VHH binders against Protein BPS1, chloroplastic (BPS1). Designs and how they scored, part 21

Target 1, 306 residues: Protein BPS1, chloroplastic (BPS1), of Arabidopsis thaliana (Mouse-ear cress) (q9lmm6)
Amino acid sequence: ASSISKLVPKEKSDILTVSWMKQAMESLCETHNGIKTLITDLELPVSDWEDKWVDVYLDISVKLLDLCNAFSSELTRLNQGHLLLQFALHNLEANSPQNLSKAQSSLDSWKQHIVSKNPRIENCRAILSSLVQTLNLPKVKNSAKGKVLMRALYGVKVKTLYISGVFAAAFSGSSQNLMYLTVSNELPWAQSFMEVQNTMNAEIKNIFLSDGLTVLKELEAVASGVKKLYPAIQQGSIDPISLQPLKDSVTELSNGIDLVSKEVDCFFKILLSGRDTLLENLRSMGASTLQATSPKKAAGKNYRGF
Key: E = the ipSAE of ESMFold2; O = the ipSAE of OpenDDE; V2 = 0.75 times the mean of E and O plus 0.25 times the DockQ between their complexes.

## First folded at step 10 (VHH)

Design p2 (from s64 with E57Y; framework vhh_surovatamig_d1; at its last look DockQ between E and O 0.01; V2 from the best seeds 0.00; counts 0 for: pae O 12.4 > 2, placed apart)
Fold by OpenDDE, look of step 10:
Structure p2 (fold): chain B 306 residues (1-306), chain A 120 residues (1-120)
Amino acid sequence: as target 1 above (306 residues)
Amino acid sequence: EVQLVESGGGLVQPGGSLRLSCAASGFTFSSYWMSWVRQAPGKGLEWVATIKQDGSYKDYVDSVKGRFTISRDNAKKSLYLQMNSLRAEDTAVYYCATHPWELYGSFDYRGQGTLVTVSS
């Protein structure tokens, strides 16, 4: 429950910053690692799992991997855009008519690049929708430990879905990906989650209503910086001093993207590792069952007749 | 003075077509990104389409993709919007807008608009 409240930044203006995104993804990493720990603490080996639990885990995990891949692809795409910005800045510094023309072209290309849609991000909606459709807690009968596990998985799923929705919304520039999840009031953390969701979503909606190229703050800062310089570029004269804000914004964006990317990669690895571990355990169980069913060749006691 | 004058609006039946035009003056038209935006009755301003200075890049709001085509003639300082397969939801005042750097929803200049009414 305490981990969900941490999603709300101290400053509301920090919502949809790369810093916030990093922290949110980091929180997911911690949460998913926590599930592994819980499983261990529950002393609930995979052999004791119901098939439905396994299925739920595998289904959720594969979809989350897909989301991670989508996010990673977008971050990579943004990084590619950074090269255009760097080239533009370089030419702006030269401040010749020819260089300014090149810079303008590069910035135009950057704009095109940034406003283009990423099919992987567009597909996030479908993935998120699928996960929401199966949001309900699996009913566990006759296993206290199983109940605890399923509740934990439910919580993790809710948190992950919400954060993923925010990421998808931010990356797509579409609020359609923003989740409004309904959590059962029977859960102790439900109220806290709903409050967080309401607070966050309200702010995010306001951001989406703002006039801008993007909802990502650092990216918008770059866009704003470029916008401010563009008239001067068109006029063929740029004050070198005026470039510094854009340089700073570009650097901040780049650094932020790198940090978020690392966390997404971490999350991906955690998910993958979890799946692999589960699958390995299942395979080992199957092998043991096959070995157990292999009739021990009755060592024919050759009763040497005496 | 920067002026944008939209024309070509009117009453059209669903499924019909219109071509909007915008005549620009008072600025270097060829140096600016150009956009069409629209405002439906009781709704806010909505971005419709944008075109790069040289026409090499075009973008559209999803609801009009495949139906609308933005184009420009820099020599004539004119912006165009071909609207095909018009729907009732396309009913709006359409504005020509310009800015040196395109930011969705943010425009430096816009005209008085031309009304497009799609009604059976």
Scores: ipSAE 0.000, ipTM 0.218, lowest interface PAE 12.4, mean pLDDT 85
Fold by ESMFold2, look of step 10:
Structure p2 (fold): chain B 306 residues (1-306), chain A 120 residues (1-120)
Amino acid sequence: as target 1 above (306 residues)
Amino acid sequence: EVQLVESGGGLVQPGGSLRLSCAASGFTFSSYWMSWVRQAPGKGLEWVATIKQDGSYKDYVDSVKGRFTISRDNAKKSLYLQMNSLRAEDTAVYYCATHPWELYGSFDYRGQGTLVTVSS
């Protein structure tokens, strides 16, 4: 519960920044790695697991890999827009009428690029809805250690679903994708989570109500800088000093996207590794168990195209 | 199907030279402005150079001016980048792309790229 409260930034202006998204993904990586430590501390090897504990883990991991692929696809698309900004800035610095015409065309293309829809993000809602439909706290009898594990896995699923829902809403630009999760009151962290969710969702909805071109703060900063320069482009002359704020915001955006992309890739690898380890342990426990299942067919990552 | 296939990358010492090639197919190559873009390890994409469809206009990012030369052969549907006086900072995967200027649309790079490593 305490780790979930760290998702609320000290400043409201830091909500839906790529910096916050990097930190949120880092938190997910840490949380998912922590399950291995918990299993060790409980001295509860996979051979002692009930079938439903295995089912909970496998259900979570497959769909989360699909979400990671969708997020990586969108981050790649945003990174492609950086080329248009770099070309525009190069031409704005040259500052001749021909160069300003090239810069304006490139900036217009960039605006069209960032507002275009990514079908993989538009379909994340179906994946998340499927995960939410199976969100429950199973009853555990005859195993105190099993009860601790199931409660921990439930908490991990809730945290992961909430953060993934925020990412999907931010990337889609639609508050309709923002999730509201109802959690079991049986858990000591439930009240803390509901407070965080109410706080974050309220602020996110306020950001969606603003008249900006985009919801992502660093991307909106670039859009605002571009808008401020358009009258000077039309006049045919750019004051070189006036370009520096736009250059700075473009650099900040590019660096932020790179960092979030690295954390999404890291999370994907953690999910895949944990899944492979579980399935390998299950195969070693019997000849007629899950051998017919091919769990290593997680969706591939593709950063190129469309 | 539009295809762009990059080649010519490799390991080279600082101060060395390489020539990159891009073979294009599936579109009217001679009607497009073409560009080279690159991605350094752990960094985002960077525009490097652009050439007009008839080769009469070329432009470069400041960091490579005087060291790199972009060229094209429309009969062979090929784009080239001659890279001289290479520096460690030029280490990257290089992609060829169609260019949105005068032909509209986003940069479109679909190849696997070719790796250039500059180290001693």
Scores: ipSAE 0.158, ipTM 0.664, lowest interface PAE 5.7, mean pLDDT 80
ESMFold2 (binder alone), look of step 10: mean pLDDT 83; pTM 0.844

## First folded at step 12 (VHH; framework vhh_7sr4_2)

Design n1 (from f4l5 with D106E; at its last look DockQ between E and O 0.28; V2 from the best seeds 0.00; counts 0 for: pae E 5.0 > 2)
Fold by OpenDDE, look of step 12:
Structure n1 (fold): chain B 306 residues (1-306), chain A 118 residues (1-118)
Amino acid sequence: as target 1 above (306 residues)
Amino acid sequence: EVKLVESGGGLVQPGGSLRLSCAASGFTFSNYAMGWYRQTPGKQRDLVADISSGGSTKYGDSVKGRFTISRDNTKNTVYLQMNSLKPEDTAVYYCATDFLGWELYEYWGQGTQVTVSS
């Protein structure tokens, strides 16, 4: 069972690693699946939902899908950068003056690619802000099950917003996306969440103060490796042994990106499935109401005229 | 309706034993972690013990070796066996369920009073 406290890695230095990102996203997948299970277990049919609950769910879900799309786009962008790195490494291995020139050009292109802004990631701030404005969910009256559901949804929303904010901050390279959420003190998990948020945000801020190309640890490792090789490239001679650290870093980054991408895709599918299920249920309810209101065609008394 | 009903509390002498029970209803009991918390007036609720859906247990430091949490999924009940009770164990004990797996219980019973006094 994923605890909110598990968002804090054992080693603080593991914050904003690809490994951490994978785990965080995996945790979201589990949490959202848990909500689905809870809804089923509560036996709270959509017909019993107040319209306001439906609206809230639909609004939140679409915005979360947008965030997922943004994250997916950034991961794809990073993967594109990986191609540049692969090309560079290939040319570096050839170790001819011509190949070294090509390698350098490719590395320069990679640097430019990595520092470029993704408009979808930049838009995450607006999405997150919108979600925060509606953080407080509607009060449920006269439904014990509804109260349980709304409390659960509130928790899920808070967790999702916070993690999404961290992702947005990491991908944008800006701490402005980092969320400082205020949770109701009436909730038993509120204190624990606040502690986690404070701890994580403090460390993340420290990471942003570092003089790196990026705040992602594995990506920074690649950047550092590239930086170390530049003098040799410029001198026109590279020791093949000296390429191994960069090769390892590039491989680690690529593998990590793939894992995070898979989890983001999983999360996207979970959100979509939940939304589709709700919409299907609403459609079925509408159809049933229409059938119930359809006047029984009065069986025309076929007066067979004797 | 989700319901957690605690029972088994009472007055006991130091060194004595109690067994608390919590009957759960309104959800699939076997899918969720269950736990016991305790609270004294003016203080925060503290974790006493929890048990995952898979049967993994965790205990508060003050009760380790003395208390045992268990569950019976056929009866939708979680138990807290309390041995070697101390005056410091005096509190209202609450049963709770963790619906989302956050190890932070989201739904609470009404509580049962445990008083350890000579």
Scores: ipSAE 0.208, ipTM 0.604, lowest interface PAE 2.1, mean pLDDT 87
Fold by ESMFold2, look of step 12:
Structure n1 (fold): chain B 306 residues (1-306), chain A 118 residues (1-118)
Amino acid sequence: as target 1 above (306 residues)
Amino acid sequence: EVKLVESGGGLVQPGGSLRLSCAASGFTFSNYAMGWYRQTPGKQRDLVADISSGGSTKYGDSVKGRFTISRDNTKNTVYLQMNSLKPEDTAVYYCATDFLGWELYEYWGQGTQVTVSS
């Protein structure tokens, strides 16, 4: 029951850090990998699924893939800003009036780049809303194994939706993507989830009230370092020791973005692989069903589906 | 078949120690978190300790500092070292794993009795 509380970091200052985002996405990867083990352990092959379960799975998975694409697009966009930061740092170290002018221009371009809207992130609200509208705990009759599977997948959907909503809110800078999910009280994890959601949402909304360029801590650290350096740039001389905090924050940001990007890519691949496996099973099941209804099957010959 | 088998329970005096073992089979043990839970008559099972696949540990407040969870991935075994035992620690202790996280799907052992009494 307390395992869900790990989503809330020990230090409130770690909320909406790139490090937290990496850990949250790792958790999603582990959960979705576990679905294969669950299906195998239940001995519940796709051939035993109701058609509605298959339709729901395919609809959800394609929408989650779309969310992953949006997140990767935003992470790529943020990472593209690294070249502007590196060019600026190079010129700040050279510390001549011409170099400082180039650095300021590059830093201004970086700030404009960071605040630009990403249309794919803006579309995440519609995707998340659609997923929430289909969030329900289905009733399962005539299958104890099916009931276990559907309850587990409901929990996986809740976890995935909430974390994806936090990512979408963080990347968009808008709390409108921040989810408030209501879950059935009969589930053993429901109260713990609602407590975590209330705690996380309250802290995230406080961060949105703050004055800053972005709500992502590592990005804001770079932005703050840049802002503090502007007077010295305009005066035409930079103390090399004063550059080190900015260099450190730029390195931390770049490394963090790379780590989160890897986890989002991992999640995408897990979702895609699971979807492809389901679709291949459905094609094989269709071919097998066709052979079972066709009297022309030759003894010992295989029949491929169409 | 997933199988979790607890051992090492028994009767011990207050202040004594016990070491519980849980042998796991039927899944890739090193990939998953393992946990110890306990159940006192008339209550639900409570988390005692868990250990992630990477070795990170968490403890219930009443056992923190007295109990230590560990794992041996080469033997597919998770351990609970219980020191400074109190009568309140008397319970059936269960080994469990959580394949999906958030307690969404768990396997449980049959349990081993621990009794702390003079």
Scores: ipSAE 0.056, ipTM 0.451, lowest interface PAE 5.0, mean pLDDT 81
ESMFold2 (binder alone), look of step 12: mean pLDDT 82; pTM 0.824

Design n2 (from i5 with D106T; at its last look DockQ between E and O 0.42; V2 from the best seeds 0.00; counts 0 for: pae O 10.8 > 2, grease 27.9 > 24.2, SAP .744 > .668)
Fold by OpenDDE, look of step 12:
Structure n2 (fold): chain B 306 residues (1-306), chain A 118 residues (1-118)
Amino acid sequence: as target 1 above (306 residues)
Amino acid sequence: EVKLVESGGGLVQPGGSLRLSCAASGFTFSNYAMGWYRQTPGKQRDLVADISSGGSTKYGDSVKGRFTISRDNTKNTVYLQMNSLKPEDTAVYYCATDFIGWELYTYWGQGTQVTVSS
């Protein structure tokens, strides 16, 4: 119950902030690291792993890697936009008619850049949908350890899907990516999850109803700052003091994006490592089976002829 | 094998302070959130404080402002500084790893007894 509550920020206004996104992704990193550890610790003889478990894990992990790549691409895209902002700010500081014109052009380019769609983010919907369709994991009948693993994987999948859906929604600017997952009521955490999901999704929907350029708070702050400066830019004179709020917003956005990017990269690495660990375990089992089937070379009884 | 070993518990007077330590082994410590829980006989185990791998902290309402959780990744150790201790803080304190998924699948230490009594 406590872990689910970590996704709910203290203040509702913190939802879809870069800070929240960082924390959410960090939470995923920790969760998936835990799964990796569990897989290692369960010392489930690979021989006891049903092929279906392996397939499920590999399938899920690949799709999650795709999502990570999509998120990374969007963060990179946002960083590219930051360069336009930096250029604009530089020209605004010069405060000549020529520089102001350049600044305006750069800001216009930035605006266009921010409203453009990322095909990778758009594809997240399909990936998420696919994962939701396979939300129910195979039933394990004869392995206590297997049951534990599947339950853990189920919980991790639910958490990952929900957070990924929020990211996809935030980056796409579309609430259609938000997940409304149904969790089995047999699970003790199901009710808590549903409550959190409902609360969070309601707030997120409210954010989407706003007339902003974007749903990301820090990005919207930049957009708002730009909007406020436009009249002065057009008039051909800017007060240097008036640039400070925009400078601060741009810096905050940049720093936040960097932090989220680091966490996404971390998550990507964790997923890869988990896959590698599983594959290595499978390989080692195969090798052991091959060694076991290798006929013990009959120790030639050196009949030392007395 | 994941191992958590708590230390630093004991008897203290009301208003006193204790510092608990939990030495962790068997996993990449820096990648996991760590937490302190406490339990009294016949009651549920309650979260006291947790710290993420990134250093973000959360506290139970009853200990907020009095307790501080910290971690040293170089020593694979998580700490709980407990100040202004109250008799109500008497419990067995457990160190724990982060949970897996939504269910509590955590590794637990053996616990250390904290007794606050005049």
Scores: ipSAE 0.006, ipTM 0.222, lowest interface PAE 10.8, mean pLDDT 84
Fold by ESMFold2, look of step 12:
Structure n2 (fold): chain B 306 residues (1-306), chain A 118 residues (1-118)
Amino acid sequence: as target 1 above (306 residues)
Amino acid sequence: EVKLVESGGGLVQPGGSLRLSCAASGFTFSNYAMGWYRQTPGKQRDLVADISSGGSTKYGDSVKGRFTISRDNTKNTVYLQMNSLKPEDTAVYYCATDFIGWELYTYWGQGTQVTVSS
């Protein structure tokens, strides 16, 4: 399938880059928009849904909104480190003993900032585990269209869980969040997914074994550039030519984080809009039912209110 | 209502060219990958070419270098330029989109016949 092949980049060095994360989130946005088109094409309005289909949609969507909030919080936190990096670069360019001392302090603060714990990311394991525990392909009776919808929603859940698990692992710096999903063997895409998962997980685990400060490639490039500058800072002078690679990596990181943040925000909006639309339809159905089937109750309340 | 309408098929001599068009409606065309497939009688449908929402293309081995897929998001249309046609290219050609990905739900056009014969 085309979506499955998009998860594995041509070059393994692109795994756990912010560029890859942007593309993965774009793919989730496309997938979740596609559910709206499927529902319309099946001519299966919410009024025809079984209660369990509604429950599946609502449970998935609220938990995914929580994951989006956690991811956005971490991306914002990482991007706030940009000010510490810019202050350090300014002082490295000035290149006096006083300025080099300020730069070193700012770089030390930056390192502490990027490795600090984010409570929202720490909670992602619980959210993901809850979603896995309810991962099932429900049996559908008396509805060929319902069967298509439930199989599609199952595949959407698997794709979203796997990508979200990779994001959570990358942001936490721990392979504990990296998931090993087993999917229904009834599905034609199941074998392809398992092969992609095995390939991706093996490479991600190799990255976690590396001797780096972080597992995000663009962030590690900045960290490596910072590490290379420490001897020159201690010697009391900086070669201006040696600063340019760090400047370039800082710009690349900042731009990449902004792009991923945009896609996470887009995904959040798609999830929220879909959830709001479903809830509005359910409220409208409830109000119509009360008016059509409970006129005595509504009239009695108004009458007794005097 | 989602619709994919193919056009441009017909009879062509070997070595000739055809350009297929697929007009799409009922969905946000620019958000989705589009593809061309072909089917000969008694066989399964085979991928000819696809093009992502971002414009990346992929081709079947037997058509690389001869066929070109393109899209015009302002006209909601995907094209297949077929050059150097051979008798083995004779088939019904289908336009398709995979709305959800992972082949979870694929929508197909009616198809257009292409015949390459002297």
Scores: ipSAE 0.086, ipTM 0.464, lowest interface PAE 4.5, mean pLDDT 82
ESMFold2 (binder alone), look of step 12: mean pLDDT 82; pTM 0.831

Design n3 (from m1 with A33S S56D K58E K64E M106T; at its last look DockQ between E and O 0.40; V2 from the best seeds 0.00; counts 0 for: sugar tag NYS H31, pae O 9.6 > 2, SAP .727 > .668)
Fold by OpenDDE, look of step 12:
Structure n3 (fold): chain B 306 residues (1-306), chain A 118 residues (1-118)
Amino acid sequence: as target 1 above (306 residues)
Amino acid sequence: EVKLVESGGGLVQPGGSLRLSCAASGFTFSNYSMGWYRQTPGKQRDLVADISSGGDTEYGDSVEGRFTISRDNTKNTVYLQMNSLKPEDTAVYYCATDFIGWGLYTYWGQGTQVTVSS
């Protein structure tokens, strides 16, 4: 319950900040790393898993990798935009008519770059929808440990889907990607989750209603800073002191993007490692079964002929 | 089976102190965060304090500075030291663990009643 509550920032204004995104992704990393620990604690080796459990894990993990790739691509795209900003700032500092013209062009390019759509992010909706369609709590019979495992995996799926939906919404600039998940009321944390989801989604929707260029706060700060400088640029004279707010915003955005990117990469690696481990375990089991079924070659009784 | 057993609840005077204990079993205690929650009849269960596996602590706003959460991994026990107790602290206190740190699969103890009254 505490972990879910941690998704709610202390300040409502921190929703859809790069800082929040970092924390959310970090939380996912921790959550998914915990799966190994759970398996260990349950003393439930993969060999004892039902096929359906394995299938669920493999399906979810592949789709989550796709989401990670989409998020990574968007972060890379944002970083590319940062180069335009850096170039612009450099030219603004030179404060010559020619440099100001270059700066303006760069800023215009940046604006166009930021408003452009990322097809990978747009595809997140389909991935998320697919995952939601399979969002059920499997009934496990005759395995108490299995039941615990399935409940845990269900929880992980819910958390991951919700956070991923928020990321997809934030990166796409569309609230349509926001997930409204229905969690089984049989689970003790269901009510708490629903409350958090409702609260967060309400706030996120409010952010989407704003007239900003983007819903990401740090990016919006840059956009606002750029907007404020345009008149001076057009007039052909910029006070160097007036550039500092934009410089600060650009730096903050860049640093934040870098941190989120690192966490997304971490999450990607965790997912890959989990899949690889499972697949390796399955292969080893298969090999052992094959070895067990291999008829002991009857040691040919070397009938040493008398 | 994961088990959480709370103890140490009772009746205390305002301004008094109480120490709650939660004995945990059925999982690798040192790997998981532990938390204390409280609930009054008809209200939602609220976080009082939690402690990570690494020892990082967080507190609810209403108890910060008065309550201290700690853990002893050798005893598989989490503690809540409650000082300067107020009538508003009257509730059933629950020990909890977020299994594998996910926060979505929470195990709860049976709870222990804390009553602060003159």
Scores: ipSAE 0.008, ipTM 0.240, lowest interface PAE 9.6, mean pLDDT 84
Fold by ESMFold2, look of step 12:
Structure n3 (fold): chain B 306 residues (1-306), chain A 118 residues (1-118)
Amino acid sequence: as target 1 above (306 residues)
Amino acid sequence: EVKLVESGGGLVQPGGSLRLSCAASGFTFSNYSMGWYRQTPGKQRDLVADISSGGDTEYGDSVEGRFTISRDNTKNTVYLQMNSLKPEDTAVYYCATDFIGWGLYTYWGQGTQVTVSS
């Protein structure tokens, strides 16, 4: 009953559900907020940090902001397709020849929409690869508090990188983004993480091998309902009772996407707040004689200038 | 400055009991999950029990029903009551702090030896 093992849902069928994704993102929000609390509780102000500690924090947070933007973009895209479903359901309920024709056109557009690629998700592979290349546990000398912080940041990076890799794989529809991380054996939780990763990756790969329209289970449930309805549309006769399963699955999908979107937004805000605090502290250490409106910089790093 | 000090280990006969204690300092004890894990020679360290900041407990399968983890936030101390001890419980027991959650026990004490033999 390790806390790490709780990433694996009790039922394998819950892997790659939007409910699981919401819970995973909630967990990341808590974890990253906990870093801020830890820094305060250890009485380890940024002025006492080694440069390597700053680099670890900034590397994690800036790349995760980019991932959050990509994930939010995909959730928005899926929501746009959801509007096609709502239009189709309205016309199916009206059930006239004109309305059935409009519904069929909207459902065809929806199917094409959900299989299209999102360029922002395609970029996640490069971001994740960069994080993997820098995955190491820095050596800390003569500071027990520094060791605690660096070990915590390392564990946070491992957790976040793995979960973000699962999200990127799910949204891209490609196991190319699925992570297989090798973590430092110095930490006693490393073997438990490897076991969780092996269990999760095996099940996710099985889902990718299925012949469904998508790997997200709530979205696939809608796709299946749409497929079952097409013969009745062609025959020009829709039984109103036969629409209810599709309506239920569309509602479940919409609610789930909204909940995941909220958690991604929460995670983005936590990351941004933490970066702003760190950068403000670094500005204070550099100089008190210059304060400027921050110019926009390349993604991932901000300066409040001299 | 961050410090975890285990005590209460020793030699006991099978069926006996021990109570391990871990005194914590250098951080806000009540904010964090505390745990015990153990290591036998040649094996990886295994989580024995943990207790959340709110008092929720979890146990490894091999110790469920025999061991009890508890905490006293007024004394900054976590305890492991070990009953019905078996020879396979012989190990070095470490007190640990999970500063973040998710089982990221990243700081631990020196450990205390528990030996269960006739």
Scores: ipSAE 0.308, ipTM 0.694, lowest interface PAE 3.5, mean pLDDT 82
ESMFold2 (binder alone), look of step 12: mean pLDDT 82; pTM 0.818

